# VH-VL binders against Lysosomal-trafficking regulator (mv), part 12

Target 1, 99 residues: Lysosomal-trafficking regulator (mv), of Drosophila melanogaster (Fruit fly) (q9w060r2686to2784)
Amino acid sequence: SLNSQILYNFAAKFLPVDGEIEGEIIITDLKLYFLATYRCRYFNVNCDIANITEIWLKRYQHQETAFEILLDTNKSLFFSLQNADDWKIMREVFCDKIV
Below, E stands for the ipSAE of ESMFold2; O stands for the ipSAE of OpenDDE; V2 stands for 0.75 times the mean of E and O plus 0.25 times the DockQ between their complexes.

## First folded at step 6 (VH-VL; framework fv_nivolumab)

Design X23 (at its last look DockQ between E and O 0.58; V2 from the best seeds 0.00; counts 0 for: pae E 7.4 > 2)
Fold by OpenDDE, look of step 7:
Structure X23 (fold): chain C 99 residues (1-99), chain A 121 residues (1-121), chain B 107 residues (1-107)
Amino acid sequence: as target 1 above (99 residues)
Amino acid sequence: QVQLVESGGGVVQPGRSLRLDCKASGFTFSDYGMHWVRQAPGKGLEWVAVIWYDGSSKSYADSVKGRFTISRDNSKNTLFLQMNSLRAEDTAVYYCARGKYYLSSGYFDYWGQGTLVTVSS
Amino acid sequence: EIVLTQSPATLSLSPGERATLSCRASQRVSSYLAWYQQKPGQAPRLLIYYASNRATGIPARFSGSGSGTDFTLTISSLEPEDFAVYYCQQRSNWPLTFGQGTKVEIK
């Protein structure tokens, strides 16, 4: 993450087990970040892109804009994108990891 | 009263270095991503660089990659732009700008008045 | 990078008239589009963000619309202080980019 180049910003929701958090996904050359923007100013989730093993496209509340990131630690991150254009971009960026 | 004040501009020869400072006040500096945007005389705006609120991430325009370094000292509420290997095309008014949202943002809600950098032999 | 093309280059109008400024993106930017105003000798000022949201302190006569690739800034009734250069800016992709600007000048 140190001095990483920012590549994309996506309006998104982080979907933990106990709810949803509005924010943005930020993709750098090395990492994926989620920053909450409305409910928790300093809530953030991040992972190294290199540690992403698989991405599963999913549905969330009848919307096909959600996806789950599986990490090599066997942990996962569940997100939903708000914009169809961002969804398209995300799939292109991570096409090699999408199962 | 958000305020951003740039300094450090001046006239330099090509190949030389210059450091710009931006002093922030009126807000919690360490909460916001900061940007540099420049404007050549009589021209439009060009985004230069961004640094995250805690300095953990940086990004640059291709035109300045490898030559410019953005940094910050949150204890001093100051943003920096180290400009090396300056070129004539780097001549511009340099603005520091605050990202609109906490941590990082791609919108600029407050701007300094700018400092002029002139690269000329 | 995403190229933003603004039109017209210059818009000559009188106070009280409606101004319509266009910004076209070379690729889809969703709603990640902002508008800035810059008066001579001054720094830019944020007018609109997320295509249609008015920034704090911005008069209601300023409005933004559009999505995808085509965006519009509208000034419903020009005030004397509105004569300036206006820039659109996208934050959909990095690097961030600006349009070349539209100058709104007094007729």
Scores: ipSAE 0.028, ipTM 0.753, lowest interface PAE 6.0, mean pLDDT 90
Fold by ESMFold2-Fast, scan of step 6:
Structure X23 (fold): chain C 99 residues (1-99), chain A 121 residues (1-121), chain B 107 residues (1-107)
Amino acid sequence: as target 1 above (99 residues)
Amino acid sequence: QVQLVESGGGVVQPGRSLRLDCKASGFTFSDYGMHWVRQAPGKGLEWVAVIWYDGSSKSYADSVKGRFTISRDNSKNTLFLQMNSLRAEDTAVYYCARGKYYLSSGYFDYWGQGTLVTVSS
Amino acid sequence: EIVLTQSPATLSLSPGERATLSCRASQRVSSYLAWYQQKPGQAPRLLIYYASNRATGIPARFSGSGSGTDFTLTISSLEPEDFAVYYCQQRSNWPLTFGQGTKVEIK
C-alpha cells in the first residue's frame, strides 16, 4: 500500500461517549490516526482527511483544548489535547476546516 | 536491559546498495516504533526514517525518499534499512533508535552504538 | 521543515558552574522538544522530553524549560562527565529535526 507521509504528532485523549483513552494523534498527508498508548494497546481510530467536513473547538474539563471532527458520513470523532499550544498547531494545520 | 545493535556498515562505491540491520533485545520489540538517525562525520544528527510497531506505516526524510526502505521483522526483533543508489552525501554513522512511546513516537529513549557507512569512489 | 537554532555554538565553563543552553524553533512546536547529550564516539542519550520531563536515570541537575518556540536546557552545576555536545530535537512536525548542537567544553 501507499504509505502516507507523517506530518504532525500530538499527545491526545480520544473521548468516546463515556470515558477517555490516552494516546497520540498522528496526521499524515492523507489520514488522521489516533493510536492508543499503554491502557488500550493497539486500539486505533482513523479517518481520511478528505472526508473531514468541519472541526469544532470544544470545552473539556473547563479548558478549550478539545475538538470534534465531523465526517461526511455523519460520524464524529471527539478528542482532547494536552494544552492550548497543541491546539494552536492543530488550528494552523486545519485552518480551512475549523469553524 | 534494552539493547540495540547495528550491523552491516562498511565502505561502498556510489550507486551501490547496502543493508543495515538492528537487533533489539530487552523489550517487546513489536510494541515500539523504530527509527534510523544518521550523523555525518563531524556534523549533527539527521532523522532518516521511521516504521510503526506493526510495520503498517513508514515515513522518510526527503533526502532518502525513493532510495531507502525501512522494514522490520517482529518475529526476529530486527529492524532493517535497505539503502539503494548510495551517494557521497549518505556517508554517516547510522543509529538505530527506539521511539520512547508505543507505536511510532519521535523521542528516542534508546540508541544503538551506530554503524559507519562510507560512500566513496 | 522546522529549523532549530541552538546558541551558543560553544560554551566554555569550569566544573561547578551553571550551564544555560538555548534552542529556538522557526515555527511553534508546543512542548514537543527533547534534549540529547552526546560524547565523542558514543550514541546520543535522551536527557529531557516534552520540554521539561527528565528521562529515566537523568540527574536532577539537568532541567528543561520553555514552550512554543523558545527552549532552555539548564545544568545547575557542571560535573566532569557533563562536558559533551547537546542537541535539541522537535517532534511536533515531520520530518523530525535536530538543532546543530552546542558544545559544552572545559575552560
Scores: ipSAE 0.535, ipTM 0.871, lowest interface PAE 2.2, mean pLDDT 88
Fold by ESMFold2, look of step 7:
Structure X23 (fold): chain C 99 residues (1-99), chain A 121 residues (1-121), chain B 107 residues (1-107)
Amino acid sequence: as target 1 above (99 residues)
Amino acid sequence: QVQLVESGGGVVQPGRSLRLDCKASGFTFSDYGMHWVRQAPGKGLEWVAVIWYDGSSKSYADSVKGRFTISRDNSKNTLFLQMNSLRAEDTAVYYCARGKYYLSSGYFDYWGQGTLVTVSS
Amino acid sequence: EIVLTQSPATLSLSPGERATLSCRASQRVSSYLAWYQQKPGQAPRLLIYYASNRATGIPARFSGSGSGTDFTLTISSLEPEDFAVYYCQQRSNWPLTFGQGTKVEIK
């Protein structure tokens, strides 16, 4: 987006069905993105924040800050934060969506 | 060897415009987010702007928003800063800087040598 | 916007001494903090990122510590080339911000 404002960046892993991809979650005023640490030319994941209905805390590989983002299409996105302190910002930003 | 070389600095009057270029070499330019950081003479560092690896997203410091435009030409390995409506407060050495990780940084692992912009009557 | 306050403003030390530089954030920045060194007439150089990781080519005498709001850069034994200005910088929130600097000078 030409006018998107980046608000937060977090080190994270994206957790597809099989595997994990290291990168960074980027939260703008309108969207949540995940971008790999090294450019994978054909890999991107994003969603409009308005389309997020619920966020569920999960545990993954002993990461107490993993979470599932449920979209209004019933699609889910799974992430694990690399720094547990970043979960506090997630709670502040998305407090009304966390189950 | 990563190199960043700024050019286009000079002396201009308030209210005028100037464009800075930063030529990159020694790395795959199109894989990296790029930044401008400035330093007024005798002062500390101030982050100015960022542009994503493909130019699709940008962000600016409040002090320059609406007046400065960051852009890039990946085919020429060049980063730009268009500075309009210049003020005395914009007087600084301007550095281009590479993000350490793809957009995951706000850590500047390589810097150019800087180019001086002086805005004076 | 996050303000980073560095202390002391000036640290006067001799070669071989231990330097301890502080950086305090106005709100929590987790571990998203970097340290840079700048000598007169030169561009800054990245020393430490993610609070404690040394950047490529940085000597082991430089170490960073801290998380949350309180961070420290330590130079275990000052060498003549270490007399410079040091800046902390956060990347937890946008806009990115720097501290005002700590000058480490010879005396």
Scores: ipSAE 0.034, ipTM 0.730, lowest interface PAE 7.4, mean pLDDT 85
ESMFold2 (binder alone), look of step 7: mean pLDDT 93; pTM 0.951

Design X3
Fold by ESMFold2-Fast, scan of step 6:
Structure X3 (fold): chain C 99 residues (1-99), chain A 121 residues (1-121), chain B 107 residues (1-107)
Amino acid sequence: as target 1 above (99 residues)
Amino acid sequence: QVQLVESGGGVVQPGRSLRLDCKASGFTFSDYGMHWVRQAPGKGLEWVAVIWYDGSSKSYADSVKGRFTISRDNSKNTLFLQMNSLRAEDTAVYYCARGKYYLSSGYFDYWGQGTLVTVSS
Amino acid sequence: EIVLTQSPATLSLSPGERATLSCRASQSVSSYLAWYQQKPGQAPRLLIYKASNRATGIPARFSGSGSGTDFTLTISSLEPEDFAVYYCQQRSNWPLTFGQGTKVEIK
């Protein structure tokens, strides 16, 4: 727990099949979180970085600002970032953490 | 009513330790990231530390890394700051502050009254 | 660390006048900038978050604008209770940082 610290944070949208939820992606040394306030309560989605097998760049609203994370459990998480520069930083973080 | 109340400040000699407490009420404490922010006499604001809503992640300003430890007890609605190896430059009013919606927001929508820590010389 | 520079250091105005406060960042903070008001002996109070969003209970005379590196806080018509120190703060990058403050004073 001592070595879990916030490394990065990005404005983001979580993209379930029906809709979008505005929030933020937070990356620590061990986990990726998506945190938001949704209907006056905390909304959170998270995964261990070690469990991420693939990251794919996706288009959202005609912009190259989205990505999909594939977990080793065969689950996928789909997010959109505010801008392309944030996505480039996020990709570099994952390249350093995924073996 | 949202309320944050700090305690534990006082006068302490260089090299000693001090612990600050922040008691929260009026909201679900376990839903919010919490921060410590300090202000030296007559100076501006300096962010000190953050702790996630569940205590699982923390971060510190470089000036306090290795000396200060942030922690929380969600069952008691209390935030803590353990300050070790205190220096004269740590003299400040220490504020407990709530992250607006969640940890990553980093905007402070509620603040405590502050507690003065004086490192005697 | 991102450095925030506020100007002017002191702004001397009379009630009813318009106040314009500047905050410049050493690198882009996108829209992740907040403004706080602090009166002597009191804790800071959140005025504006995410550059232009007014916090709960903040009067309409306060407005924020800007993005990237250049930000402005405007008080359209100063009330007596508005004479205070104002701080900008970024949360784009960790560590979180504040500007040095602008004092808005009577005279």
Scores: ipSAE 0.008, ipTM 0.648, lowest interface PAE 10.3, mean pLDDT 84

Design X4
Fold by ESMFold2-Fast, scan of step 6:
Structure X4 (fold): chain C 99 residues (1-99), chain A 121 residues (1-121), chain B 107 residues (1-107)
Amino acid sequence: as target 1 above (99 residues)
Amino acid sequence: QVQLVESGGGVVQPGRSLRLDCKASGFTFSDYGMHWVRQAPGKGLEWVAVIWYDGSSKSYADSVKGRFTISRDNSKNTLFLQMNSLRAEDTAVYYCARGKYYLSSGYFDYWGQGTLVTVSS
Amino acid sequence: EIVLTQSPATLSLSPGERATLSCRASQSVSSYLAWYQQKPGQAPRLLIYYASNRATGIPARFSGSGSGTDFTLTISSLEPEDFAVYYCQQRSNWPLTFGQGTKVEIK
């Protein structure tokens, strides 16, 4: 059986149209997951890495720490990272997809 | 009160197999990622394996890949480590440890007392 | 894998003195670094997570600082129970890795 190998994880906020959800981004060899922390512990958002077409840097709360993931299914996922060093690592991992 | 209790350690000869169990209580086991961490006598800590809260994702240290299998039974609040093809360098105290945040892993906020595995002739 | 190097290997101090322990990463781990205390015959105990957050029940004399590749654990005034081995650990990249440990011993 094929199991996802965990490669990275970062503290993050998922940004729906209104509000924010605290959690972590977990990157495996096949998928990107967002898992909520204890306040929304059953909330889970995920996508296949292969389906990511572009990642765009965004501004959130007057900081350059947010990004949008664009999927080939015409869906978008919006996240904010805790600090600039997290974004540096994300940029290196997804360098071929960062716009 | 959070408790993790390991069992299954002992003396085993090289090439043989051993299974370690870790019984959890005092928290909702199915909400947490779980880890095994080992420590050879007189040495430092070495991360061995992780399993996600629902069992869907696993990762292993390169030193144990292909030989060890981590699994869990959420209905029994139990974590397992199946250790095959044991080598002398696998001799260590094995700790089960809980990942700190719900659904996530990577910081270990609670540890069991450890169980000693000795691989020798 | 990310290698964590702790220094000094051994720190010999008296009760009441300040202890400063270093942990350096071979690559940036952002702030995803934790510190653990281990006493002989016992399991490790989480002291600090996310570089500077004190874990529940940990006394205020323990503090963590740093980001990227250079991290410090400070014990402002050593108590008798603080003489132990301390490990740093990163969780930004997998596999998870620990430093080799710093032993804080009585002078």
Scores: ipSAE 0.304, ipTM 0.816, lowest interface PAE 3.8, mean pLDDT 87

Design X5
Fold by ESMFold2-Fast, scan of step 6:
Structure X5 (fold): chain C 99 residues (1-99), chain A 121 residues (1-121), chain B 107 residues (1-107)
Amino acid sequence: as target 1 above (99 residues)
Amino acid sequence: QVQLVESGGGVVQPGRSLRLDCKASGFTFSDYGMHWVRQAPGKGLEWVAVIWYDGSSKSYADSVKGRFTISRDNSKNTLFLQMNSLRAEDTAVYYCARGKYYLSSGYFDYWGQGTLVTVSS
Amino acid sequence: EIVLTQSPATLSLSPGERATLSCRASQSVSSYLAWYQQKPGQAPRLLIYRASNRATGIPARFSGSGSGTDFTLTISSLEPEDFAVYYCQQRSNWPLTFGQGTKVEIK
């Protein structure tokens, strides 16, 4: 049976090269999604959890909860979180990937 | 249906070694972190060890560090616990348990039935 | 390590009664607390994870609440199959730790 479950939801900003997009990170069994409404359209960035090679803790606008996800394709995704509890969830799910 | 079946328990003398196996079925074993949890007779639960989904990272309770080794063979859907230098206080039912989330998780959504290890002279 | 203290050690109740079980942590575990049920001769079964989320297949009479250091498992109306030992467990910090258990027994 197809049993993909939403395991975690939390507020986040996606940080492309030229801006920021406010939305939510959603973690399921298989994927990490970033979902937002941007310019009156749904916006989606996602990756397979199995394709994540490293997660690097970063700072963004002096916040201590930003992080960069490195994929096996050498692409990266950059996010910031609102609070320490959300970062603890990221550490729990991805503790073997965090640098 | 998720199944975890343990084997290898028994009576062993102090200072000896024993290996426990846990055979998994009904899910993609290589996607999940796996744990060993033990329970001494009449006592509560004690976490023993974890191994990540790909075998790349492991961690142990201080009471077993340096004596126990957790390992896995994803091609055989099998989790192992090699127990060396066994002590009387290692006497317990040993459960293998699956982490609820992919990679590694500390919530245990499925457990084996357990295998009894008795360390006595 | 984080120590979890469960109270009471034993609850003697009849079917149909409400059970309230407490778990207190020596330091904050945020919402990273789970509850397990264990019947004699059986492996534990996950009931509640992340303080208040009911695991798959767990009846609605089971509910969890709390955050930080103070957590509660409630069984709104005990069924005969609910008489068992219940354990809380934290995953905020490694090593993972369990409470000592609360036994819910028939009066």
Scores: ipSAE 0.006, ipTM 0.596, lowest interface PAE 13.4, mean pLDDT 83

Design X6
Fold by ESMFold2-Fast, scan of step 6:
Structure X6 (fold): chain C 99 residues (1-99), chain A 121 residues (1-121), chain B 107 residues (1-107)
Amino acid sequence: as target 1 above (99 residues)
Amino acid sequence: QVQLVESGGGVVQPGRSLRLDCKASGFTFSDYGMHWVRQAPGKGLEWVAVIWYDGSSKSYADSVKGRFTISRDNSKNTLFLQMNSLRAEDTAVYYCARGKYYLSSGYFDYWGQGTLVTVSS
Amino acid sequence: EIVLTQSPATLSLSPGERATLSCRASQSVSKYLAWYQQKPGQAPRLLIYYASNRATGIPARFSGSGSGTDFTLTISSLEPEDFAVYYCQQRSNWPLTFGQGTKVEIK
């Protein structure tokens, strides 16, 4: 089987330097994807799980529901989740990378 | 009007193959992830497979991995399920279902009428 | 895989009564739980998604609540067309899984 195994799906916001983009985080056995909702040109941000070095819990708009993924390329991705329970599940998935 | 219409069901012997089609209309098919969900007679619902809006990602239930292949043709607004090496346990009504949100799918907001697949010797 | 357990298996009530259906997950699904209605010979219909959001066209008498592992579907006053089988479904973890269903039948 050559198909990615989908493991988890969370409602999320992708946080570029300016603004925010509503969408979903999808975690497979190989990659993390962010797919934007309601875009006429489909926006996809992704990274290989193997390239993630650290994940840091962050605050966004005064809530403890955000996280930053640090890649081995010195690139980072910043996301906000809908609630603390989503964050708990994410912590279990990436327990070895959370600092 | 959103419509999903399945076809291709029937009676087949164990070990044979069937292909199910699902024709979509009333929405931009290429914007949605699509699923197959089945229901054995008198039993509950079982998720079978998903394909993303562009066909780039697919996933399957463990019970069908290696035997079933999901595919789509966005130019024809059609979803497919190729079922190989059929078993008695695959006997069910097969529904195609649309994921609720653009690009993501995990809640099923529209369903087809279903097509019955009976696997018997 | 996450197991969803629905209770009761059968709920026998009269029109006009309140129905309360339970769905419990074997581990937390946050709010990623949906409810579906299925009538004999018909495809399921989405009622509630993200634990508490009503789907388009669903009457106000249907409401959902809960988070984590414990979820409830409430029908405030049963109409004749509400006698059906109801399924819960989670999408926080893959594979996607459904509960075994609760049959709401006329007493």
Scores: ipSAE 0.211, ipTM 0.791, lowest interface PAE 4.8, mean pLDDT 86

Design X7
Fold by ESMFold2-Fast, scan of step 6:
Structure X7 (fold): chain C 99 residues (1-99), chain A 121 residues (1-121), chain B 107 residues (1-107)
Amino acid sequence: as target 1 above (99 residues)
Amino acid sequence: QVQLVESGGGVVQPGRSLRLDCKASGFTFSDYGMHWVRQAPGKGLEWVAVIWYDGSSKSYADSVKGRFTISRDNSKNTLFLQMNSLRAEDTAVYYCARGKYYLSSGYFDYWGQGTLVTVSS
Amino acid sequence: EIVLTQSPATLSLSPGERATLSCRASQSVSYYLAWYQQKPGQAPRLLIYDASNRATGIPARFSGSGSGTDFTLTISSLEPEDFAVYYCQQRSNWPLTFGQGTKVEIK
């Protein structure tokens, strides 16, 4: 009922089945958002933090710069970090979910 | 040309309320996250509040949380800051600023001229 | 919150000289650091974002560098209009924070 407070934001790419979308990950108290401009329109992918079951660090183009978010629906979201150091933010927020 | 124009500043007594308006023009207002940043006389810059492009998310500095409310009206291209329970320490020039990235990114690519709020004694 | 410390507090230089301004973060901000210029009686103006990218309309004499905790703004040759206060700002962590400013003044 209270409005979510923004905690972190960092550059990332969303990795759908086909292609890459450049944007930003924003983490609030309640949600993780990926926000971008895609094909001259806003693109918004989000999930409730409570619905995240696992987060897996992944290799992308031979470096550990990507990660997968597994949701309780068994759906996955895939992201690539623009800066590898930003993985520290994911570990700080989701330490109990990282595999 | 991008333009942000603040209004509503003035002299008020401690404990009173004041509302600041920021009128935007020259860009699609509903595409951008908007911020308020203040500067006390002779001091540096302090971030105050942010509101997302659609009004769905807001955040505040701890110094103003519970007293200030940020809002926007995208149909009028206007950003608001409702300031309640004003204190002497709230005396500052208040700037309306646009987020550089269109959502909630925390760089400020355009600023208004500022409006002075003086909380007397 | 992340504290940004700028040094020096004041730089006294002549037109044509190189200015080098430092900003240090209390913890890593990656490359999420911006620089602003503020002249007396005016609003701040964005110069540099993401540590090294010049904002639209900013002259080539302004450059930014650094990552992690140590950042530098360089003005290769000061013009009369460059005498101002300069602020660094991070967006890695919320709340957003600014440095205390460096005043670049005429010697």
Scores: ipSAE 0.252, ipTM 0.812, lowest interface PAE 4.5, mean pLDDT 88

Design X8
Fold by ESMFold2-Fast, scan of step 6:
Structure X8 (fold): chain C 99 residues (1-99), chain A 121 residues (1-121), chain B 107 residues (1-107)
Amino acid sequence: as target 1 above (99 residues)
Amino acid sequence: QVQLVESGGGVVQPGRSLRLDCKASGFTFSDYGMHWVRQAPGKGLEWVAVIWYDGSSKSYADSVKGRFTISRDNSKNTLFLQMNSLRAEDTAVYYCARGKYYLSSGYFDYWGQGTLVTVSS
Amino acid sequence: EIVLTQSPATLSLSPGERATLSCRASQSVRSYLAWYQQKPGQAPRLLIYDASNRATGIPARFSGSGSGTDFTLTISSLEPEDFAVYYCQQRSNWPLTFGQGTKVEIK
């Protein structure tokens, strides 16, 4: 198991090609995780922070609340933050990666 | 009926080690992040450490970092806190607490009764 | 780390009166704030989470409000069992931190 230090928590939605999954983004010193709030449909998305190349600010449902994480594998993860103040922390944490 | 029961507290001399256990029952232990929170006599609450539902992530308060180690055994529904290089300022009631959110942690919806650790010469 | 400051330190009231407790954060904690009740010799009990949501089994007389840096816990009409110490706690940033507590005591 990887021991990593937890730094931040954010209420968030994971945005797959179809639908939305309610959950929480958790940022550690090594990884970014998304954990679904309801386990009956176990869902966990994660990536190493070192593998994030760019973060693109996106609009979701006419709000400036979404972002796309581009990984070094050329795959991407798409999330929406529910709280506008969460963006301030996201920008502070990933200032070097946000386009 | 959710229950958390701490054990392992006692009187110990400075520089020594002590291990605390917390036995969980009444819920699926492996679904929850777990925490240790302490309270010095007559003082307020201080968060000490967290461990994720699967043991893959841990975090510590600066005051205990490098000295304390949190761990868990999901097959035994047990949470542990290994306390090394104990100091007088570590004297406190130590509470085991369950994180409110499913696979993660943050707020404490259930607490154990606490176990007293006294570090004195 | 985020510092939470509670006021007043002690609130002396009689049963039936309204209690209003304040918690201020050194930085925005957004809505990630909880309130706990602790009686002497007992573990804390979760009252409110995410600023305004009552935990399971908590009486309707307890309510929370606020966002950002300013938060309030209100007990609309004190019952004898409500005389206790109350703590606020944030989970916006790590490490997790608590306020120093407000003691609600009988006048």
Scores: ipSAE 0.383, ipTM 0.831, lowest interface PAE 3.0, mean pLDDT 87

Design X9
Fold by ESMFold2-Fast, scan of step 6:
Structure X9 (fold): chain C 99 residues (1-99), chain A 121 residues (1-121), chain B 107 residues (1-107)
Amino acid sequence: as target 1 above (99 residues)
Amino acid sequence: QVQLVESGGGVVQPGRSLRLDCKASGFTFSDYGMHWVRQAPGKGLEWVAVIWYDGSSKSYADSVKGRFTISRDNSKNTLFLQMNSLRAEDTAVYYCARGKYYLSSGYFDYWGQGTLVTVSS
Amino acid sequence: EIVLTQSPATLSLSPGERATLSCRASQSVSSYLAWYQQKPGQAPRLLIYDASNRATGIPARFSGSGSGTDFTLTISSLEPEDFAVYYCQQRSYWPLTFGQGTKVEIK
């Protein structure tokens, strides 16, 4: 693994098709991680920032506090933020990729 | 009962190395991110380094990056801080601290007693 | 790095009085702010996390409030053991940062 520095850390939910997983988003200079403990097991979803092609604002529970990340592999990751202030961090990190 | 016990502090000359150990007990060590926080004599608190629950990610304060290395041995419930190229400004009490949340680390719900590192010539 | 500014630097009060301590962040840290108490020769002790939640074993006289850039720690009626240094800390941005501390001392 490349030596990367943590830049931001905030609460989030990972939103797979059939559920919600409470956890945290950690953004480093090279990667975005989502870490959680789910059903007594560790859960780790991550991607290289360089591989993100688009980020789209989405609605979750009738609020604009969610976003979808599109990867160059044509996979997508869907997250909901704990509060709207955390969205400003996303914009600062991913300004050129926000759609 | 959660307990963190630091050891390895002492007096060293500038440019030398020192290793600090932190032995954890009373909780599942591998479920928590662990930190080192220091405090220079008469000064405030300064975050030094973090290591994630599984050892896969580490981060450092700019003042120690490239000189200090954090590591852990989950089988021994032990956290380490390897300090190289020590400077006078590294003189401080070093605290081992547990991250409050299982996977994220950021608040420190339990602290060790601290170990004093004095760098002097 | 996020700068946390605590005020006042020193607060001189008598037992039974209310203490109000301020912490201001250089930019928004949402609700990701904690308060710690430190007595001479001791490690810090977590009092409040996520701006307003009391840590385990912390007396009800301690309360936290605020969000964004302005945060307050209130001790409703000072006990003798409450005279200590108090630090605020944010975890939204890395590196993690602490305020410079507020000393609560006996008048």
Scores: ipSAE 0.520, ipTM 0.858, lowest interface PAE 2.1, mean pLDDT 87

